# Ledger of designs, part 1: VH-VL binders against o97563

Every score and structure here is a prediction.

Target 1, 195 residues: o97563
Amino acid sequence: CSCAPAHPQQHVCHSALAIRAKISSEKVVPASTDPADPQKMIRYEIKQIKMFKGFEKVNDIQYIYTPFDSSLCGVKLEANSQKRYLLTGQILSDGKVFVHLCNYIEPWENLSFLQRESLNHHYHLNCGCQITTCYAVPCTISAPNECLWTDWLLERKLYGYQAQHYVCMKHVDGSCSWYQGRLPLRKEFVDIIQP
Structure headers, positions and changes below count from the first letter of each chain, unless a header shows other numbers; Kabat numbers aren't used for antibody chains.
F, E and O are the ipSAE of ESMFold2-Fast, ESMFold2 and OpenDDE, as the mean of both directions, binder to target and target to binder. V2 is 0.75 times the mean of E and O plus 0.25 times the DockQ between their complexes.
[cut] marks letters that were taken out.

## First folded at step 1 (VH-VL)

Design x4
Fold by ESMFold2-Fast, scan of step 4:
Structure x4 (fold): chain C 195 residues (1-195), chain A 117 residues (1-117), chain B 109 residues (1-109)
Amino acid sequence: as target 1 above (195 residues)
Amino acid sequence: QMQLVQSGPEVKKPGTSVKVSCKASGFTFTSSAVQWVRQARGQRLEWIGWIVVGSGNTNYAQKFQERVTITRDMSTSTAYMELSSLRSEDTAVYYCARYDEGSFDYWGQGTMVTVSS
Amino acid sequence: EIVLTQSPGTLSLSPGERATLSCRASQSVSSSYLAWYQQKPGQAPRLLIYGASSRATGIPDRFSGSGSGTDFTLTISRLEPEDFAVYYCQQYGSSPPYTFGQGTKVEIK
């Protein structure tokens, strides 16, 4: 399995769902109702604590599905524990919620204050911004709505300081740039326009 | 499980200061912010200010700006509100509340501060 | 500052009835920053609804919030005995101070 790197903001913007949940149990299940299909999935029973995205498509999520094999981008979650996860994913044509290794799946305790706030207020509102990963220099903006993501270049990490402490935010002129934030972030924007 | 526990009641003379504590347990304190709110007998809740725990950034209501200082100690998971130049009209129950994920979801039990001349 | 005005001041109802509580802001408030709390005598406020319409963890389905702009509503679909309390709205999306309404007392008939 190989995944293109994606910023937490991109994961939220490009996923059908973003939720916080505990994992109650796991079960190996057939991947399809086709008896000739030998593929299997893991079905996790969840206790949904909060939904950040997906309200118009699903209300209550009881199960999430992931491929059994890591080579097929299956993800392993700790069942029957107090651990809380941020889960992003897609809704399949049959209504199943599907998560895999290339989604943003993170223990809740690992999320920074800004990331937790951004799940509620900032990521959703700034999906019009484009985040571009920098792999080498030179790395330059190709559009006004672009934020350059440098964690890989500067720290050799997928999620470094920038991913944890900045959001790519749209300005009043339509351009985007990294914003480190103060709480509440939307309030400071309002204060600029309506001092 | 998750709790904010505040210090006990205080009786103060006018012109002195009071420092109320708010100890967090059962959750990751560093990823939260804490607001302070007071309520005088029979009155509405009144916002005093808040602190973002991780950064230490504070914001205060203008009426308290010169008299209030909100701080935190991350090693003890405790937030503090200090109010100086106390007046009789500062007599109230003072509450702390945790901000996380867009809401103030957990509140301390309240600390009664009585200012008498 | 944004002033929040709650109405009615007192609502006298019997268990099983529907309660509808209003919170009106003097200026437009982002729905992301409007919350409802329940407070019983001698107790701290308890979060019921945040973001105008999102139920807090552990809050029964009978509580719901709605509204946007300047008009917000808390609805209790079927009052239980434990629901008789004072309810406050709060906004925290304007410049400080973040303000509370004066409260609506829901009392038993």
Scores: ipSAE 0.000, ipTM 0.443, lowest interface PAE 18.2, mean pLDDT 84

